# Designs tried in a protein design chat: VH-VL binders against q9vr94. Part 4

Target 1, 124 residues: q9vr94
Amino acid sequence: GVTEEQMWSAGKLMRDVCLPKYPKVSVEVADNIRNGDIPNSKDTNCYINCILEMMQAIKKGKFQLESTLKQMDIMLPDSYKDEYRKGINLCKDSTVGLKNAPNCDPAHALLSCLKNNIKVFVFP

## First folded at step 17 (VH-VL)

Design u2
Fold by ESMFold2, fold request of step 23:
Formats: sequence, C-alpha cells, structure tokens
Structure u2 (fold): chain C 124 residues (1-124), chain A 116 residues (1-116), chain B 107 residues (1-107)
Amino acid sequence: as target 1 above (124 residues)
Amino acid sequence: QVQLQESGPGLVKPSETLSLTCTVSGFSISDYYVHWVRQAPGKGLEWLGVIYWYGKTRYNTPFTSRLTISVDTSKNQFSLKLSSVTAADTAVYYCARELWYSFDHWGQGTLVTVSS
Amino acid sequence: EIVLTQSPDFQSVTPKEKVTITCRASQSIGSYIHWYQQKPDQSPKLLIKHASKSFSGIPSRFSGSGSGTDFTLTINSLEAEDAATYYCQQSSSKPYTFGQGTKLEIK
C-alpha cells in the first residue's frame, strides 16, 4: 500500500503533466475539479481525460475496468481500496454508448460516476 | 516531523499592515497547499486563504483587497500580509498544511493585537 | 459560501458517557467534512477526515458519520482530557468554512 503523502505526490505529478496541455484550464478551475466541481466543457473534459489516461482508467474513450482496479492497488492506501473497488465496479458501464462522443465526453461521464459512487473520493 | 511555526509582531497599529511568517520543516513548500486561518479571542475559526501548487492563491471574500499570501522558497517560508487593519483583525493567526482536503498539521498560532 | 451549523453550542458532560455533536451543511458536501479538537490555549488538532476516516493516532472512542448535509462526531466513552471545543470544516468549495464550534466541559 501507498501513503496519503505518496498519493498526493503522484497527484501533483499528474497535474504537472496535464495542466500545461490545456492552457484554458486555470489552476483555480483544476483545483475546483479536485474538490468535486466537475464542469462540462471541451477543455475541462479533455484535461480530466489526460488525468484519467495517466491513471490508466480510460483509453480512447473507453473505461478500462481491469486496469483501473490494478492501478488502485498500487496508487491508493489500503484503507481506500474496498470503497474504491465497489465504486469502480458500479461505474463499469459509465462510458457505454459514448463511442465517438465529442469533447472528451467519456472522461466527464466516468469522473462524474466515480465521484457519485465513491464516498471518500480524491482527485489530483 | 512536519512542523509549522508562525512568527511576527504581536502588536500592530490600526490602519497599518499586519505581517506574519510561517516557517515550515519536514516538507517542501512547493509540494503542498498551505492555508491561513485565524481565531478572534473567544470566537471560532475563520479561513483566510490558501496558496496552491505553482504559487497561485485564493482568498476568502472579505479579504480579497487586503490580503497577500506569498512564498519564499529560499527560506522555506510562507508569508501573510493584511493591510489596513482594525481592531476586528485582532486574532490568533495559524498556518496549516492541507493533505487531501483536511488540515493535518497546524502551527502553534501567534496572537496579533490591533490597538493604538 | 457553505454555512456549517453545529449543535449543541455547549454541553456539560459526565465522564464515560456517550457524546454526540452534529454538523449540518447548508448544501450537500458529500463526505468533504472534517472534525478538529481544540483544547484551551492550543491549536486545533485533526480528529476525523472525510466524515468518518480517523486521523493517525486518534483514540478509537472518536468516530464520525454522515454524508450529504448531516454529520455527527461521536465520543463513545468520554474522558476528562476530551474537554475541548470541537469544529467541523468543509472542503467541498472555497472558501473553506468551519462550524461555530461545540464546547464540551466535564462535570
């Protein structure tokens, strides 16, 4: 398992990689997303998609259930794992029907589902 | 081993600028959010603002025009300046580290009294 | 901004008894609520984070529950050292806000 400090540092790395790629997403907007304020626009959705790809949770708009479960085992403290496993499985179909949806819509759908189904939800 | 400690003058005259320093150890100041919180005597806790990753700040609405939070990486320090103070700004001032949405470490606090 | 209302404001309590403190948010904040203990002349100390997750080193008699708008801090068997003021704090949106506090005194 991973400590909360290690999880925080991994989160900062993801923001360091993804935020510069989307200059219309301000630091304040990115931090609002971290707090669970999930907007629905192309730039914010694609920023979220970048983060989710780094977590190996999404690939070409498809939720990667197995890889997400594997990544949580190496990226989350043990105390988070049972809650996350349940919520991740509840979201297994969250991107179904969004093939070729524009504006990184699958990433928005996935993050929204995870936020609603994981009580102790954290995001970088 | 994470430690935060506030320092600065205990007495400030009305209309002048309150200036405090938060010296930290056990973590890099660029890696975490640090918040400032104050508590008037006998009152509750009031959030003042935060400095995020990359040096961006957010202030509580009443303080937007008077408050500056900054960082000095060479001294591993955060700073708070509050201009145009009145007696209403008399409080114990705390700096606190955020780890995943909560404040896991606090300084001991420093009392600042505003009086002529 | 999100207003947190604690109840009660003050309670005088007998050792070994169960104490509950409530915190109600003016809008849904999920589990983004945290509890702090502040003893006289000391800084606040984190007790419970994310509504129910105990911080490291906190005695097991402290627990938290709730989600959405209604949250509870429970002290299962009160000890004399628990005389303090307790605050809830939300991190769902900026500005972060605190409840007004609940002062517990020991009879």
Scores: ipSAE 0.783, ipTM 0.920, lowest interface PAE 0.9, mean pLDDT 92
Fold by ESMFold2, last read:
Structure u2 (fold): chain C 124 residues (1-124), chain A 116 residues (1-116), chain B 107 residues (1-107)
Amino acid sequence: as target 1 above (124 residues)
Amino acid sequence: QVQLQESGPGLVKPSETLSLTCTVSGFSISDYYVHWVRQAPGKGLEWLGVIYWYGKTRYNTPFTSRLTISVDTSKNQFSLKLSSVTAADTAVYYCARELWYSFDHWGQGTLVTVSS
Amino acid sequence: EIVLTQSPDFQSVTPKEKVTITCRASQSIGSYIHWYQQKPDQSPKLLIKHASKSFSGIPSRFSGSGSGTDFTLTINSLEAEDAATYYCQQSSSKPYTFGQGTKLEIK
């Protein structure tokens, strides 16, 4: 199966792609988001959106529940899967009513929900 | 096979700069976070700071004026410098790799004694 | 800064007995708590990460539990080789912090 080192490497790739697109998001701020300090600003929300799109978890402001569950089965070690499946399903409606909301608000809502409903939701 | 190893002088005079290196193998030094942690004799563990991806650092508050953590990719090494040392800086110094929020590999540690 | 308080500071334990070590955080840290074992003259070794997930190669007698502010490391049947100091560590917020340690000795 997929190792935690492989997850880490995929995570770095996502940060390599997304962080340069949002130059007002510092490395320190991005790392604080990784640890669960999730600010609510356009720049940070859209950085989060970029990462979640690479995970195939969000598309045009809508949580992609089926795609997220499939990606979880492919990209996580088996020991992570039960906790993630439960938490992902608890967040199925987290972006409802936020379609086309400004400032990448759906991404903020989705990450906040995942971090609150999964004991340790890994995020780059 | 991941390994970290600290090296540097075991004795440093007060007011001088403590300088240590952490040589790593089994992973690319640019791909992981490395933390420095120290342990005074008979005491607990104290987090000193971290170097993130791309070379950015964060230091524990009491050390922000004295501590420098850096990376040298050509030597596959992480470095720690602590200036203006006193006897209170006597400790075993560890480097440790972070993998998803915890420290999965630690160096063996190196004792640094600050004494005149 | 998040303060982690371990209990007890020290415990002398009979082999084969169950040992419980607690760690209390000064604010909620979710499950961003990790447990390390440090034997005399050795580096810390990761035992349990993310509150309850065993690190690779760790004997099944070690387990972790808790969330929020209250966490427990359990050793189900203590062996002589388990004599060590145990530390909890949080990674919810920088600066990262450690508990003060719990030293276990064999009676």
Scores: ipSAE 0.790, ipTM 0.921, lowest interface PAE 0.9, mean pLDDT 92

## First folded at step 19 (VH-VL)

Design v1
Fold by OpenDDE, look of step 19:
Structure v1 (fold): chain C 124 residues (1-124), chain A 116 residues (1-116), chain B 107 residues (1-107)
Amino acid sequence: as target 1 above (124 residues)
Amino acid sequence: QVQLQESGPGLVKPSETLSLTCTVSGFRISDYYVHWVRQAPGKGLEWLGVIYWYGSTRYNTPFTSRLTISVDTSKNQFSLKLSSVTAADTAVYYCARELWYSFDHWGQGTLVTVSS
Amino acid sequence: EIVLTQSPDFQSVTPKEKVTITCRASQSIGSYIHWYQQKPDQSPKLLIKHASKSFSGIPSRFSGSGSGTDFTLTINSLEAEDAATYYCQQSSSKPYTFGQGTKLEIK
């Protein structure tokens, strides 16, 4: 698996791609999200959606379970994988009924669910 | 190799400002959070505050009015300033790097004694 | 703030024995707890991060467990070089806080 340094570097690259697309989302707000403080607004939700899309975790508002598991295996250190596998599975239905919801609500729901079900939460 | 090193005066008079510098090497300062932690002689560890790589700071509540943490990217240095010091501020002061919520690297620490 | 209480404050043990140090949080902190070793006149060193993950270069005799509010650091087959003070620390919320420390003495 990757090292935590590599994980961090990869996450930073994702931020570099997504943050410029949402100028109303400050670096500080993005950092809060990383730390598990997830607000609920259109801009932050869509920023989250951008990150999750890059992780191949969400597509058109739908959680991609198998894709997420695959990406997790590649993107996380080995010591994180078991906990994330459990959390991801617990959140498999977190976007059900939200596929066509506006304001990137599925992304907010998914990330919130993951945060609540993963003890050591990491996010770019 | 990741390294942090604290430096500054070892003696400060009461009511003056304690000023320390943390010089880092082996990593980019713009990629990490750096924390300041102190330890009074024979006592435990106390978290003082953090500076994020983008320059924002957060301080422990008792120090919000006296503590200032800053970064100088051109010098690869972080700074701590603690104003209006008293004998209670006598301690070894550490800077530490955070990697995913843990302090994976610490400086050697620098003792600061507050005395008249 | 979240208060971390370690137990015991002090213990003296013989080499090769098993040592257990506990850390209790005043509220649930998930797995956002880390263990540090500090020898006299040295800076703290990270041993275990996120309750159970060993830091790079740490001997296998060190292990951590627990979740929520109760955590344990275990040293299997204590070595003389393990004489130190051990601290738990939480990163669940700010301000970050430390336990009061457990001083381990080798007989």
Scores: ipSAE 0.475, ipTM 0.871, lowest interface PAE 1.2, mean pLDDT 94
Fold by ESMFold2, fold request of step 23:
Structure v1 (fold): chain C 124 residues (1-124), chain A 116 residues (1-116), chain B 107 residues (1-107)
Amino acid sequence: as target 1 above (124 residues)
Amino acid sequence: QVQLQESGPGLVKPSETLSLTCTVSGFRISDYYVHWVRQAPGKGLEWLGVIYWYGSTRYNTPFTSRLTISVDTSKNQFSLKLSSVTAADTAVYYCARELWYSFDHWGQGTLVTVSS
Amino acid sequence: EIVLTQSPDFQSVTPKEKVTITCRASQSIGSYIHWYQQKPDQSPKLLIKHASKSFSGIPSRFSGSGSGTDFTLTINSLEAEDAATYYCQQSSSKPYTFGQGTKLEIK
């Protein structure tokens, strides 16, 4: 499998792409999100949406369960996979009913669900 | 192979500036977070601060007015300056690399003594 | 600032015995806790990350557990080389903080 250094480098690439698009999200706020402090505002939710789209986890406000499971196999070390598969499946309905919600609310709901259902949770 | 090595003067006079360099190899400093941690003789570990991707820094609260952390990417070096030192700043100083929330590689540390 | 309190501060231990070290956080930190070993005159060495995930190359006798505010490092069959000071460290909130340390000594 993928090493933790490779996972880190992929994460930096996602931040390189997404953070400049949301100038109201400071580096400190983005790093707090990485540590599991997930605020609920338009700018932070849409920053999170950008990251989740790069992971192929969300598209047009819908959680992409099968794509997420496939990307997990590609982007995570083997020791993470069982816990992530369980948590991802527990979150399969996390964006249901939110497809028309404003402010990138589906992304906030998905990330919050994943963080709550994956013990060793990592995020760029 | 990932390595970090601290260097700088071992003796600093009170009120002067402590200046240390962390030279790294096996990774580019711009690709990782690097932290400074210190340990007074016989005491525990104290986090001083971090430099993030893109050069933004965060310092531990007691040090915000005295501490500067910086990088020189061309030399693959990470630096610490602590101004207006006192005997309380006598410690072993470590630089450490973060990989996913924990410090996976540490320098060997360098003892800095603040004395007249 | 999140305070981490370790217990015990010091323990003298016979080889082959099971040792437990606790770390209590002043507020919930999820699983953002990490354990380090520091031998005399050496740098800290990462043992366990994210409460329970063993770092590469760490002997299987070391394990970690806990979530929220209460965490444990366990050495299931102590070896003489395990004489060291052990620190927990949280990465839930900046400033990052360490416990005060637990020194293990071999009888």
Scores: ipSAE 0.708, ipTM 0.899, lowest interface PAE 1.2, mean pLDDT 92
Fold by OpenDDE, last read:
Structure v1 (fold): chain C 124 residues (1-124), chain A 116 residues (1-116), chain B 107 residues (1-107)
Amino acid sequence: as target 1 above (124 residues)
Amino acid sequence: QVQLQESGPGLVKPSETLSLTCTVSGFRISDYYVHWVRQAPGKGLEWLGVIYWYGSTRYNTPFTSRLTISVDTSKNQFSLKLSSVTAADTAVYYCARELWYSFDHWGQGTLVTVSS
Amino acid sequence: EIVLTQSPDFQSVTPKEKVTITCRASQSIGSYIHWYQQKPDQSPKLLIKHASKSFSGIPSRFSGSGSGTDFTLTINSLEAEDAATYYCQQSSSKPYTFGQGTKLEIK
């Protein structure tokens, strides 16, 4: 598996791509999201959606279970994989019934679910 | 309000281990990265290392063999241990919180003098 | 490691003047540069983060600019309370590094 430093670097790159696309999302708000304070607003949800799309975890507002597991296997240190695998599976239905447009609700729901079911959940 | 407070002995003998504690309040230590930075008298700032919220650490190259940073979530404390100290380790030691790569909050610093 | 070189090392200025401090990186660091103010017997305080973003509570007379390798901290209409040493710091890669500092004295 990758090192924690590599994982962090990858996260930084994702943030560098997504954050500029959402000028209403401040650095502080993005940091709060990283730290588990996930607000529910269009801009922050869609910012989260951008990150999750880059992780191949969400597509058109639908959770991509297999893709997520694949990316996890590639992008996480080995010590993280067991807990992530369990948490990811617990969130397999977190986006069901939610509309993607216009507020990116699935992204909010998915991230919230992952944060609640993975103790050490690394988000950019 | 976010606060960090360094504490430890102001005097350490050469070859001994310097131990410092950073006590934090106003935020969850499990959510943030905390860094240690020192400043020799009349000199600039030197980055020592970091501990991530998920427990991993990174140290500056000169200190990899002597430096240990740890966290005690139950006490809301971070710790620094620097072994085999010499006069060159005399400095004000700071702990600082990172908010997306910048140090947005610093402790007041604690002076540690290495002397016989 | 990435080396940050500030200029000047020292500057003595009159109140209400404009001051510019530069910081040059040995390699490109994007916008991962931050500026701190340190007064005697005090800890550093964050002024500007990510090259141009003012930290909360910082007076509007402080501003930052630049990208890549060349960065500037500008103080418009200098106040007596601005006497301090200023440091740039990069967080593009580890180890994090600081500039050598710029001491600003007010006449």
Scores: ipSAE 0.024, ipTM 0.681, lowest interface PAE 4.1, mean pLDDT 92
Fold by OpenDDE, fold request of step 23:
Structure v1 (fold): chain C 124 residues (1-124), chain A 116 residues (1-116), chain B 107 residues (1-107)
Amino acid sequence: as target 1 above (124 residues)
Amino acid sequence: QVQLQESGPGLVKPSETLSLTCTVSGFRISDYYVHWVRQAPGKGLEWLGVIYWYGSTRYNTPFTSRLTISVDTSKNQFSLKLSSVTAADTAVYYCARELWYSFDHWGQGTLVTVSS
Amino acid sequence: EIVLTQSPDFQSVTPKEKVTITCRASQSIGSYIHWYQQKPDQSPKLLIKHASKSFSGIPSRFSGSGSGTDFTLTINSLEAEDAATYYCQQSSSKPYTFGQGTKLEIK
């Protein structure tokens, strides 16, 4: 597995890619999202969607369960994998029935679900 | 590889301002939060405040009027200023890096004594 | 602020024994508690993260458990080098706070 530092660095790289695409999302807001304070707006939702897409967790507004589990196994330290695996599975239907455009609602729903089902939450 | 190191005067007079610097290396300051924690002689640990790489800060309630934490990204340094010091501010002062809500690296600490 | 109360304040034990240190939070903090070891004239050292996750390089004899308000640090098969003061710390909300510490002496 990866170290926490490696995880942190990888997350930062994803942020560096996505934040420039959404100039209305400040670094503070991104940090808040990382720490589980998830707002609900078009810009923040679509920023979250950008990150989730990079993680191969969402595609065209659809949650990619197997892909997410695979990516989680790569991106997390070993000691946290079981917890996240369980939480991820509990969110398998979190995007069902939601429209992706224009507000990226599935991304918000998915991340919110993950936050609510993971004890020690972190997002890139 | 990761290193934090506190520096500053070891002696400060009452009512003056305590100034310390935390020099960091081995990591990008833009990726982490840095906290200040102090420990009075023979006592426990007390959280003073935190600074984010983009300059935002949060201070512990007792210090909101006296404490200023800043960052100089060009020097990889963080600064602590505590004004109007008294003997109660005598302590070892630490800067520490936060990784995922915990302090994974600490400086060696620097003793600051407040005395006339 | 969230108050953390450790127990006991002091413990003297013999090498190879087992020690349990408890930390109680004044309100629920989930798993956002960490344990540190501090030896005389040294800075604190991170031992356990998020209640039960061992930090890198920490011997397996150190372990943590608990959730909500009650947490435990366990040291199995104590070594002489484990003589130190141990602190719990919560990161559930600002201000971050520490327990008062537990001083462990090894006979």
Scores: ipSAE 0.869, ipTM 0.953, lowest interface PAE 0.6, mean pLDDT 96
Fold by ESMFold2, fold request of step 23:
Structure v1 (fold): chain C 124 residues (1-124), chain A 116 residues (1-116), chain B 107 residues (1-107)
Amino acid sequence: as target 1 above (124 residues)
Amino acid sequence: QVQLQESGPGLVKPSETLSLTCTVSGFRISDYYVHWVRQAPGKGLEWLGVIYWYGSTRYNTPFTSRLTISVDTSKNQFSLKLSSVTAADTAVYYCARELWYSFDHWGQGTLVTVSS
Amino acid sequence: EIVLTQSPDFQSVTPKEKVTITCRASQSIGSYIHWYQQKPDQSPKLLIKHASKSFSGIPSRFSGSGSGTDFTLTINSLEAEDAATYYCQQSSSKPYTFGQGTKLEIK
């Protein structure tokens, strides 16, 4: 199966692509988000959105439940899958009811839900 | 196979600068987070700092004025300098790799004694 | 800074007994807690990561549990080779911190 080193390398690639697009998000702030300190600002939310789009978890502000479950099955070690499946399903409606997508609010809501419902939701 | 190895002088005089190198094999040091941790004889583990992707660093609060961490990517080496040392800095110094929030590989450690 | 307090500091134990070591965080750290074993004159060795996930090659008698502020490392049937010092470590917030350690000795 997929190793944690392979997950780490994919995570670095996502940060390599997304972090330069949001120069107001420092490396320290991005690493705080990785550890679960999730601010609520336009720049940090849109950085998170960029990462979640690369994971195929969000598209145009909408949580892609089926795509996320599929990616989990092929991109995570087996030991992660049961907890991730449960937490992902608990978050199926996390972007529902947002009036618009200002400040990338759906991405903030989705990551917050995933981090709260999966003990360690790995994030670059 | 992932390996880390600390090296440096075993004896440093008070008020001088302690200088250590962590040599890494099995991965590129720029691709991972590498941390320094120390342990005074008979005491617990103390986190010193980390180097992130792209060379940014973070130090433990008591060390922010004395600690410098740097990298030489061409040699796959991670360096630590601790200035103005005292006997309280006598410890075994470890470098460790982080993989998804925990330290999965540690060096063997190197004892540094601060003594006149 | 997040303070981790382990209990007990020291325990003398009989082989085959169940041993429980606790780690309490000064604030919520979710499941970003990790347990290390350190035998005399050796480097720390990762046992349990992410509160409850066993690291590769770790005997099944070791397990971890907890979330938030209260965490437990359990050794279900102590072996003589388990005499060591055990540390918890949090990675929820920089600076990363360790508990003060729990030393286990064999009676």
Scores: ipSAE 0.748, ipTM 0.908, lowest interface PAE 1.0, mean pLDDT 91

